# Miniprotein binders against 8-oxo-dGDP phosphatase NUDT18 (nudt18), part 19

Target 1, 325 residues: 8-oxo-dGDP phosphatase NUDT18 (nudt18), of Danio rerio (Zebrafish) (Brachydanio rerio) (q568q0)
Amino acid sequence: MDSQSSILEENLEKILRGEGLEFDSVAEQVDPVTLRKNVCYIVGAVIFNSKEEVLMVQEAKRECYGRWYLPAGRMEECESILEALQREVREEAGIDCQPITLLLVQEQGPRWVRFIFLAEETGGSLKTTAEADDESLQAHWWDRKSPLPLRAHDILSLIDAGLKYRRNPWFPVTQPVDFPCHVVCQRLFLTFISSRADADDRLWLLMSNNNTSHHPRLPIVVSFRTYISKAVSKLIEDCMPSSYISVHIRGILGVQHNGRIPGKTDGICFNTLVLLENTEEGAEIGSPPSLETDCYRWQEVTNQGLKAKIIERIKDGSVLPFQSL
Below, E stands for the ipSAE of ESMFold2; O stands for the ipSAE of OpenDDE; V2 stands for 0.75 times the mean of E and O plus 0.25 times the DockQ between their complexes.

## First folded at step 10 (miniprotein)

Design n5 (from n1 with V36I; at its last look DockQ between E and O 0.70; V2 from the best seeds 0.66)
Fold by OpenDDE base, look of step 10:
Structure n5 (fold): chain B 325 residues (1-325), chain A 81 residues (1-81)
Amino acid sequence: as target 1 above (325 residues)
Amino acid sequence: SEKVRITITVEGSPEEIREFLKRVEEIAKRLGLWVIVIREGNRVYIEIRGDPEEVKKLAEEILRIARELGLKVEVEIEVKE
């Protein structure tokens, strides 16, 4: 195997396992993001006890005073996503927790990203009204049946997702990994599958040719003012002249975040699985869309084991859900 | 020639989105316009680019389908000279 192909396959395997890769310089000079200045990250926890009761906190904020929500708050400077989660759950609920997995990533462009975790209690004691502060009034284990004045009803779907995952995990355990990034971006695991009636599926991966490095790299797209999910459109517009292109963002394979250096490493890199479908009339049945730029190329994945794993992840949808709000 | 870009954002259930996308694909193929469809969870972004009259026609048809299916729809129009 060419040394480059071996490195690529290893990197693809890492990404598929939810591991990180070193963030490569974005070709476009993009200004770094700064936490609490131009980006806001929120963490939230779905935590169940042995009775399948969910940990709820009562809001102390004037706007929603006395309403109940999941333990959730804004990340602070110089903390990881996991540290923020554990801090917020402790501050709001008095509970020590360990994350099991990310359940959902929600976004409203790069300026607002929320990470929802399934977590488990490891210790602590429920915050009481005697311990009420500006963060929360108290914490309670909610049976999900008794009336509770909720801050917002969106938590019901999150709780349901947590229950479903605990019963039957439909994607691999996915936790943020410590890799520095200066922007909010997606590393695109952008795939094209050619299904032939009488042959094995062929799998293609879009690669960036703008490599400062000697090894092939996956495309990185930065979102500036649009939903992070929509950032792929510019890449497709620049690369593919096809009359009709369907892009299906399947979900997230991994989340990279460091957060140690304010204004330098406050970025997030989402390793995003994408399936591209082209229905261009007259295209050779089974070839990926032609590219109009030399900045990108299609790479066929010929390793049968790796190909099978990627196709399985696409078909099963066994990836971390990503939602634009 | 003045090119128009229209972005249609649709929200719905997976079943509704599937039916919507099927109908959109059928129409888009017939008109031969540049159309990109980005599906993410419960949202679909459709970007149409081309001649203003043709783009408008396709957009109107897509919007009609979305309304027929009871989908939440947002539309953005950009005119590039």
Scores: ipSAE 0.573, ipTM 0.848, lowest interface PAE 0.7, mean pLDDT 89
Fold by ESMFold2, look of step 10:
Structure n5 (fold): chain B 325 residues (1-325), chain A 81 residues (1-81)
Amino acid sequence: as target 1 above (325 residues)
Amino acid sequence: SEKVRITITVEGSPEEIREFLKRVEEIAKRLGLWVIVIREGNRVYIEIRGDPEEVKKLAEEILRIARELGLKVEVEIEVKE
């Protein structure tokens, strides 16, 4: 009894800290994803020097030849996300780097996911035009003011986010965790907060009822055809068929990926913080919505320290941003 | 074939989105339709499912509100056989 509660609470703490949980199955029967076949993962780096100039690379590709962009490129087979980041920065800019944190995850469904990192230079030397190849023509530090022909302007907000994070981080350092996953999915940290004027808030989590486990698990939703962030709607459709349901995707608590075995571990599990929103301001809301299935249940978080941590993350939005493009 | 599903995507400032969602909730509850709203940052997905005439009516109201508030709007129609 006490051991089941302790295990659940420890697992929730691990997810909140970005440590993840081992992943081996989903309720749905889906084929594993395969890198370069049906998923494409991109890494990109925001790196500043001591003058707060940003590392830029000059593109060698025919379509954008001579234009400038952040160091960025596609992940390759058998790479971790961090290995791909370090390889791409080295290949394109000549710079060795160490990741500081994920800064943003962008997505257009499972076929296109981009991981943007804030990173720091640890060695190497800028690639010169004498070293030009198919990866890039050269690399420079850009003062962010001088005219520079950019491949695309989408990176300007990413650079600004990197500057902001260095000065005043607004979410904990978040880096990918080395756990295998065979699908692109979200483990939903799906919350409901009961608010009452004269009492402490109560916090509920949606839990999956799985008889093969010693304890309830957070639900997993697989994304196969649409934006990853929208996959929560299928779960809501399956278990909460009320007239109006509103959820707020707060962001990502952690990212799990391994990549060691092509076609087996090419998936990604996002540990996603989701708030089920109140329907009317000021009204007392005592209980979460009724569930129309035995596959899930609401679990109240009664540990006061854990409850406070979760509510704080929700209220402050202190999570890695997750952006559909 | 009796039912249709649509997704309306709206983008705007946080203040515009809050006002938009307040009005959408009022209409959705009045009509008693099944609606899921998913908010992420400055983007909102509104999924509506039901009889074609009811879905059309709600979608028209949502689009009118988005236009009044100057929001960017995209509409998708999905049907499962």
Scores: ipSAE 0.716, ipTM 0.875, lowest interface PAE 0.7, mean pLDDT 86
ESMFold2 (binder alone), look of step 10: mean pLDDT 80; pTM 0.760

Design n6 (from n1 with K80E E81K; at its last fold request DockQ between E and O 0.89; V2 from the best seeds 0.74)
Fold by OpenDDE base, fold request of step 14:
Structure n6 (fold): chain B 325 residues (1-325), chain A 81 residues (1-81)
Amino acid sequence: as target 1 above (325 residues)
Amino acid sequence: SEKVRITITVEGSPEEIREFLKRVEEIAKRLGLWVVVIREGNRVYIEIRGDPEEVKKLAEEILRIARELGLKVEVEIEVEK
């Protein structure tokens, strides 16, 4: 095997395990994001006790005063996503927690991203009304059956996702990994699968041909004014002239974030699994769509073990959910 | 010539989305316009780019299908100079 192919396979395996890769310069000059100035990150926790009661906090804010929500808040400067989660749960609920996994990433473009975790209690004591502040009044273990005035009903789906994951983890444990990024972007694990009658499935990955790098890299896309999920459309426009292209964002393989240097490392790189759907009918179903640019190329994955692993992840949907709001 | 980009956002159940996309694909292939479909969970983004008259025609057909299926739809129009 050529040394380049082995490095690529190793990097793909790292990404599939939820590990990070070093972030290289985006081809487009994009200004760095700065937390609390031009980007907002929110963390939230779904925490269950031994009775499958969920940790809830009562809002102190005037617009939702006395209503209940999950422990959730804004990230602060110089903290990791996990540090922010643990801080917010402690401040709002009085509970010490340990994250189990990311459950869901939600976005409203690159300026607003929310990370929802499944976490477990490790200590502390429920915040009481005597400890009420401007953020929360008190915390409570909710049985999910008794009447509780909720701030918003969106938390019900998050609680259900947490319960579902506890019963049957449908994707690998996914935690943010410490890799610096200066922008909010996606590293695209963009796949094409060709299935032929009586033959093994063939798998291709879209690779960037950066003139500056002798090594093939996964494409990185940045969104400015659209949902992060839409950022792939520009790449498709640039390289695939086909009259009809359908892509399915399967979910997130990994989250890269450092956050230690304000305005320099406040960015996030999402390693995103994408399937380009095969929409061709007929005998020529055997190859990925032709590219009009030399900036990208299709790379066939010939390693049978790696190919099988990628195809399994796509078919099973065993990836961290990503949702545009 | 000014190009128009239309983005149609649709929300629905997986079954509704599947039926919707099947019909959209049939129309899009017939018209030969550049169309990108991005599926994410229960949301679909359809981006259409090209000549204003052709783009409008396809968008109207897509919107008709979405209405027939009772799907929630949002439309954004951008004129490219």
Scores: ipSAE 0.647, ipTM 0.884, lowest interface PAE 0.6, mean pLDDT 90
Fold by ESMFold2, look of step 10:
Structure n6 (fold): chain B 325 residues (1-325), chain A 81 residues (1-81)
Amino acid sequence: as target 1 above (325 residues)
Amino acid sequence: SEKVRITITVEGSPEEIREFLKRVEEIAKRLGLWVVVIREGNRVYIEIRGDPEEVKKLAEEILRIARELGLKVEVEIEVEK
């Protein structure tokens, strides 16, 4: 085992654990994103009490006045995602909370990203109507059965996901990690699995051939004026411009954000698990597709423990979901 | 020459999506256009790039299949230089 292989394996393990990797620069000249100018980040919380009632907030905004929703709001300058969550829950519901895990990340292109958390109450007192302000009118624990006029029904599936995760987690705890990033991008775990009936599965990762780096690197795809999930197609076009290619975004292994320097560290790096699908009809596929560029190469993962972990995450879908709206 | 990029977005049940993708793959490979299929849960993005007439032909066939299967569909068109 050489030092390049050992470094790669260590980095892959960090990403699989959700710890992330320090974000490096990208080759193309891309202006940093700026919070509330060309990106908007939303945090939302699913919080249950011991009776499995969910924390709900009565909206004060003109458009949805008096209707109920999860505690949710926009991230402010100089905040981490976790800080934004705790501030929003306190402001809208009067409740202190501890984040447990991300449940879902949603997007509407590069302009709007929402982070839904499962969290637990750690203190505070429910906001009453006497404390009504521009943030909210009041907060209640909802039994999930009594009639409530909801602002929108999208939260019902989010509440259900929170209940399911509490009872039986299906992916490792995943929380944003404190690494700065100046763009909205993905670090791609772009995988190919060869499955032959008479042999163990083999796993391949797409690696970047960066001449300025002495260490193996996973590809980075920057989202500029496009949906984050769609940005994967740019990499595919660079690598395989003459092919039919099908990929399956399995989900997110980690989220990296810092937010400390407005206009410089307002970006997000998603560590994204992507499977390149076997598209050949009727044939067993023994190797990944040929690459039409020298900017990338396929690297087989030969460490058996690491290979098994990655393949299980792919096949079980044991990753934080990512949803485009 | 002028190139066109079309993004077709569909949503449906897992079973509907599997049938849809099988039929799309067959047509896309027959026509030999650059096609990237990005699956994200029950949502699929299909990006097609090429000469306008070829892209239109493939897009119309994909839309026909989506309608036959009762899928929810959106289309986005961009002209590239």
Scores: ipSAE 0.730, ipTM 0.890, lowest interface PAE 0.7, mean pLDDT 86
ESMFold2 (binder alone), look of step 10: mean pLDDT 81; pTM 0.762
OpenDDE base, look of step 10: ipSAE 0.636; ipTM 0.877
ESMFold2, fold request of step 14: ipSAE 0.727, 0.693, 0.697; ipTM 0.891, 0.875, 0.880
ESMFold2 (binder alone), fold request of step 14: mean pLDDT 81, 81, 81; pTM 0.772, 0.769, 0.772
OpenDDE base, fold request of step 14: ipSAE 0.610, 0.578; ipTM 0.867, 0.856

## First folded at step 12 (miniprotein)

Design o1 (from n6 with T9I; at its last fold request DockQ between E and O 0.84; V2 from the best seeds 0.76)
Fold by ESMFold2, fold request of step 14:
Structure o1 (fold): chain B 325 residues (1-325), chain A 81 residues (1-81)
Amino acid sequence: as target 1 above (325 residues)
Amino acid sequence: SEKVRITIIVEGSPEEIREFLKRVEEIAKRLGLWVVVIREGNRVYIEIRGDPEEVKKLAEEILRIARELGLKVEVEIEVEK
């Protein structure tokens, strides 16, 4: 029991620090995902020079020929997310880079997941028109004011997020972690906070019960074809099927991916921070909702330091943003 | 009898979403159906499961509220075996 408590707290601290945990098997029998068959991952870079101009590339593709965008592209077989980022920036802009942090993860289900990084230039030189190829025509630093024919305007908010983070970071540096995963899934850090005027806040985590494991584990939900963030409802249905339940996805504590074995390790695990919101339905003030199955349980977090860290992340929104569509 | 699952996806301003969710919660609790609301920024997923006629009734009310508030709406439907 002391060993189970120590392991749980250690694992929670690792997840909070963005270090992740080795991916365990899922309860369902599911086939591994395969890159460019049923998943597609995109990387994009926000890079500023000393004048706060942003790195832009002129598209060579027929569909958007001559228009400008952030350096971005699809992840290829046998690559990590970071390797894909560095390759795309080098190929399209001529620039070597090092990631600073993920700024945003966007998704339209497993077939479209985009990882936006804030990164810094570490070498290379801007691609000129003399070096134009199928990857891009050229690269420029854009002052963000001059007229420029953009491929799409969605990048403007991404650039702004990069400026905001560079000037005043609001969540810890978050980088993808090298752990293999065979499915697209979320490890759910699902929390309930009880507050009373006359007592300290209490924090509860939803945990899986597993008689083949020596310590409690956070629930995992798998995504197949629709929005990844929506899959939280599968867990709620499994454990609270007769209740009105409202949850708030706060963001991502970490991203786990390896990609080394095509068709076997092409998946991604997101460690997602979720708050179960208080409702007046049947629940006592200060208690989480009743569970209608023995497959899960509420675990109170009694370690004061750990509790304070988790509550602060939730209340401040100090997490990597996760955005559907 | 077969059960139906419907997902209603809405987007709007924070103020519009707050009003929307208050009205949805009231109706959902009155009807006693399984409902999960998932908020992610300015996006909300509303998952409903139950008998086809009751699910349709709730979904129609939710869609009416979303339209009155000018929210962007998408719907997914799944019949369970």
Scores: ipSAE 0.788, ipTM 0.911, lowest interface PAE 0.5, mean pLDDT 87
Fold by OpenDDE base, fold request of step 14:
Structure o1 (fold): chain B 325 residues (1-325), chain A 81 residues (1-81)
Amino acid sequence: as target 1 above (325 residues)
Amino acid sequence: SEKVRITIIVEGSPEEIREFLKRVEEIAKRLGLWVVVIREGNRVYIEIRGDPEEVKKLAEEILRIARELGLKVEVEIEVEK
């Protein structure tokens, strides 16, 4: 096996496991993001007790005073996503927690990214009105049946997602991994599948050729002011400007974030699984669309085990959900 | 020549989106315009780029389809000089 192919396969396996890869220099020319200046990250927790009651907090903020929401807040400087989650749950609810998994990532571009966790209680005690502050008045285990004045109804879908996952985990446990990134970006695991009636499925992966490194790398697209999901369009425009192209963002394979150095490592790298859909009816498309640039190439995945694993993840949708709002 | 980029953002059920995209594809192929479709859950981004008249025509047709299907739609227009 060519040493390059082996390294690529290993890196693909890491990504598929939700592990991180070092961020490539391709984005060094882009100004770093700064938390609370030009990016904002929010953490939220869906926590169930042994009675399947959900942990709720009563808002102290004037605009929603006395309304109930999930434990959720903005990340602060010099903390990881997990540290932020645990801090917010403790501050707002008095509860110590551990994450089970990322449940959902929501975004409105880099200026608003929300990480929703399914988490479990490990200790603490419910915050009471005697402990009320500017963040929360009190916490309550909600049976989801009794009347509760909600701040917003969007939490109901999050709670339902948490319940669904607990009953049937439909994607692997996914936690943020400690890798520094200076921008908000996606490392694209962009795939094309050719299905033939009488042959095994063929799988291609789009690779970047612009690397100073001798090793093939996955494309990285940086998000600026638009929805993170939209950022893939630029890559498609550069690679396939003459074609009708349909891509399906399947979800997130992994989240890379460090957050230790304000204004330097406040970025996020999403390892994103994308399927380029075959839109040609009836043609045995034996190959992916031709590229109009040398900056990228299609790499066929010939490792049968790896191929099968990738195709399974695509077909099953067994990836962390990513939602633009 | 002046180029226009239009982004149409559509939200709907998976079934509605599937029907919507099928019709969009048919129109886009007929007009021979560059179109990128980005699907994410219940949201679809459609980016169209090209001659202002042709882009406008395609965008109007896409918007018509979206209205017929009762889909939520947002539109962004960028003029490239």
Scores: ipSAE 0.683, ipTM 0.895, lowest interface PAE 0.6, mean pLDDT 90
ESMFold2, look of step 12: ipSAE 0.777; ipTM 0.907
ESMFold2 (binder alone), look of step 12: mean pLDDT 82; pTM 0.772
OpenDDE base, look of step 12: ipSAE 0.624; ipTM 0.868
ESMFold2, fold request of step 14: ipSAE 0.719, 0.687; ipTM 0.883, 0.876
ESMFold2 (binder alone), fold request of step 14: mean pLDDT 82, 81, 82; pTM 0.778, 0.774, 0.773
OpenDDE base, fold request of step 14: ipSAE 0.677, 0.622; ipTM 0.893, 0.870

Design o2 (from n6 with T7I; at its last look DockQ between E and O 0.86; V2 from the best seeds 0.70)
Fold by ESMFold2, look of step 12:
Structure o2 (fold): chain B 325 residues (1-325), chain A 81 residues (1-81)
Amino acid sequence: as target 1 above (325 residues)
Amino acid sequence: SEKVRIIITVEGSPEEIREFLKRVEEIAKRLGLWVVVIREGNRVYIEIRGDPEEVKKLAEEILRIARELGLKVEVEIEVEK
């Protein structure tokens, strides 16, 4: 294999391990996003004690005063996602924590993205009513059975996801990686699997022929105002204008963010695993759809170890969930 | 001539979504329109593009199927020039 093929395989392995890749460029020139102007990121924590009670905070805000919720809040300027998590848990609950893994990424477009973490207590002491302030009134461990006036019931499924992961993890530990990005985007791990009864599966990956790079790269799809997950349709329109195309967003292999330079590095890159389910367009059974542009190409993954890893992630669905609200 | 883009968003159980998509695929292929389906967890986005009368016909059939299956549905319409 030549040096370009080796580099590609190394990059694919890094993405599969959740390590991310430096962000070179996007095909389209777009203005950087800015925190609290056109993007808003929220962090939330699911933390259990040894009795499997969940950490809860009592709200101090007028509209939900006295109701209970998970520790959660908005990311501030110059913070990483992990720094925001640790700050919010400390401010609202008095607890120091370390992340175990992302459990879920929720979104309503770039203006509202929520990162839910499973985390562990590493220090501090529960905030008491004597320490009540604008952030919260107090914090408690909730047995998940006793009546508790909740701010909202959406957290119940988040708590359940945390319990499930602690008992039987269904995807590899996934944490944000410190790489700058100026836009909210997806790096698409867009796959096609051809299956025949008399042969091993073949795996194809959509590659971009980006003129700003000397080697093929995974496609980047930028999100502006609508659901982030929906942005894949623009790429499909550009390269596969067939009658019917169906894709399944399997989830997130990794999350890249830096946040260090306000207005320059406030973006996020999601490394998203996508399966193309439609096989009807093609010359023969088991071929990926024809591409109607030279800006992209299908690359067969011929390394058997790498192919097996990718197919396993797709078939098992062992990826961080990505949820549009 | 002018083209129309419709985005239909549905939510439902995995079983309901599978039946819904099977029916949608059959109709979409019969009409020969550009249709992109994006499945993501408990949500499906269906994007349809074409001339207004054909898109309207397909969208109405999709919405009927969604109602029959008890799916939550949203619709957004854009006119392309």
Scores: ipSAE 0.726, ipTM 0.886, lowest interface PAE 0.7, mean pLDDT 87
Fold by OpenDDE base, look of step 12:
Parts: structure tokens; C-alpha cells; sequence
Structure o2 (fold): chain B 325 residues (1-325), chain A 81 residues (1-81)
């Protein structure tokens, strides 16, 4: 096997496992983001007790005073996503927790990204009204049946997702990994599948030809002012002349964030699984769309085991859900 | 020549989105405009770029389809000089 192909396959396997890859120099020309200035990250927890009651907190904020929500808050400087989660749950609920997995990532561009976790209680005690402060009034284990004045009804779907995952995990455990990133971006795991009636599916990945590394790399798209999901359109515009392109963002394979250095490592890299849909009826369904630029190329995945894994993840949707709001 | 970019955002159920996209594809292919469709969860982003008259026509047809299906729609228009 060519040494280059082996390294690529290893890197793809890392990404599929929710591991991180180091950032390429390509994003170095983009100004770093800064937490609470031009990016804002929110963490939230779905935590169940042994009775399948969910941990709720009562809001102290004037706008939603006395309403109930999940433990959730903004990340602070010099925190990892996990540290922020544990801090917010402790501050708002008095509970110590450990994350099980990310359940959902929500975004409104880089200015608002929310990470929802399934987590478990490891200790602490429920915050009481005697301990009420600006963070929360109290915490409660909610049976999900009794009337509770909710801040927002979106938590019901999050709770349901948590319950479903606990019963049957439909994607691998996905947790943020400690890799520095200076921008909010997506590393695109952009796939094309050709299905032939009488042959095995062929799989291609879009690769960047940026000569800065001896090895082909997955494309990185930086999000500046738009939804993170829309950043894919720029890459498509740069690469593909076709009159009609359909792209399906399947979800996230991994999240890279460090958070250690304010204004330098406040970025996030999402390893995003994307399927380019074949919309050409009657073209030889056998090859990916032609590219107009030498900056990118299609790379066929010939390793049968790796190909099968990628196709399975695409078909099953066994990836961390990503939602633009 | 001034080119226009229109971004249409649609929200709906998976079934509604599937029907919507099918109809959009049929129209887009007929007009031969640059169209990128990005599907993510319950949202679809459609970017159209080209001559103002053609882009407008396609956008109007897409909006009609979205209305017929009862979908929530947002439209952003950018004029490229």
C-alpha cells in the first residue's frame, strides 16, 4: 500500500471514531474568534436519575423567572466544553455529573452554538430555594408527567432523545476532543456514493490538494457570519459547476475544541459527514461530479472495510445530530 | 452583468421536505441555473445564483411550492456587483 493511502485511511478511521486531527495551516489566514465577543457557546445537560426523572432547574433570570429548564449556560474563558458542562450543572443544580455523550449540536452561526449532553449524576445535592442565586432558584428531579411550567418546550425533544439514546444508542459515544482551533469551521467528510445494480457501491471522498502536506486532507470550511451548515455551499461553488447539486449534511463525527487560550483557541472544528446526492438521472452513475478546480479532487475509498463503515454510517444516520436553528 | 444570489430557507417534516426537494429539482433542471441545495435536519437551504430575471423566476416557483406544501420559508437576497 502506498504510504500516503495508509495514512489517509488511518486519519479517516480516527475521524470515524470521533477522534481529532490537527488543524492544517490553511485556516491560519483567518482571524481567530474570541469567546463572548464574536462567538458564544452554550452547554446543556440531560441527566436522569434511577427513576428516569430528569434534572430540571428553575430560572432566576427576570425574563423567565420561575420557569423550569435543563441545566444550561454559557461557556466561560479557559474552559473546555466538558468543564463548562460540569460547572453549569453544579452552579445551577448543585449536582456533580459526568458526560455520557453529546446528544445534539445546535447552531445559529458561530455566534450561537449549543452543545446538549446526556450526562449522569456522580454526586452533589439538589440546590434548594435557600441556596437561590442569580444562576438558579432551585433544582428538581422531574417525573416528566407532573405539570411543570417550562421555559421552553424544546427541552421535551431533548429529554426524549436522551431516553432513546439510553435505551438504544443509535450513534457512537461522541465527546469533544482536546484539539486547538482558532476559528469555527467544518472539516468536511464529503462523500459521494455510486450505486450500481450489479456491482458493489463505490465511495469517493472530496479531498483538498493544498500542497502544504504530503498527504491529501479533508476540506476545511470556515464559517464567519452564516449558519455553519451554509458554509458547505461555498465549497460547492468553488468546486462544482453543475446546474444542480444536492448536499445532505448527515451529522457530526466529532467535535474538536481546546478552549485554553482566549482569543486563540476559542474556535471549534466539526468533523461533519456530508453526502453529495446523485441527482443526474441518466448520466453514468459511476463517477462523482467533475471538479472545475485543481484545489480539490475525488479520492475513491478502495479499502472495503473502511468503505463499508462509511456507507453504514451514512445509511443508518449513526452520527451526532446537528441542527441549525 | 449584475448577478443575484437568493437563499431560500425552508423548514418542514422529512416527508414534506422530500416532496419539496423533488419538485424543486425538476424546476431547477429545466431552468439550468446554478442551484445548491443543502439539507440539514428539518431545514433546507437553497442557493440560487444567476441573472436577476431567471433567479427571480425560479425563486418565485420555489416559494409557490413551499406555500402549497405549507412550509415555513425565509428568503435572503444578495446582489453581486
Amino acid sequence: as target 1 above (325 residues)
Amino acid sequence: SEKVRIIITVEGSPEEIREFLKRVEEIAKRLGLWVVVIREGNRVYIEIRGDPEEVKKLAEEILRIARELGLKVEVEIEVEK
Scores: ipSAE 0.573, ipTM 0.850, lowest interface PAE 0.7, mean pLDDT 89
ESMFold2 (binder alone), look of step 12: mean pLDDT 81; pTM 0.766

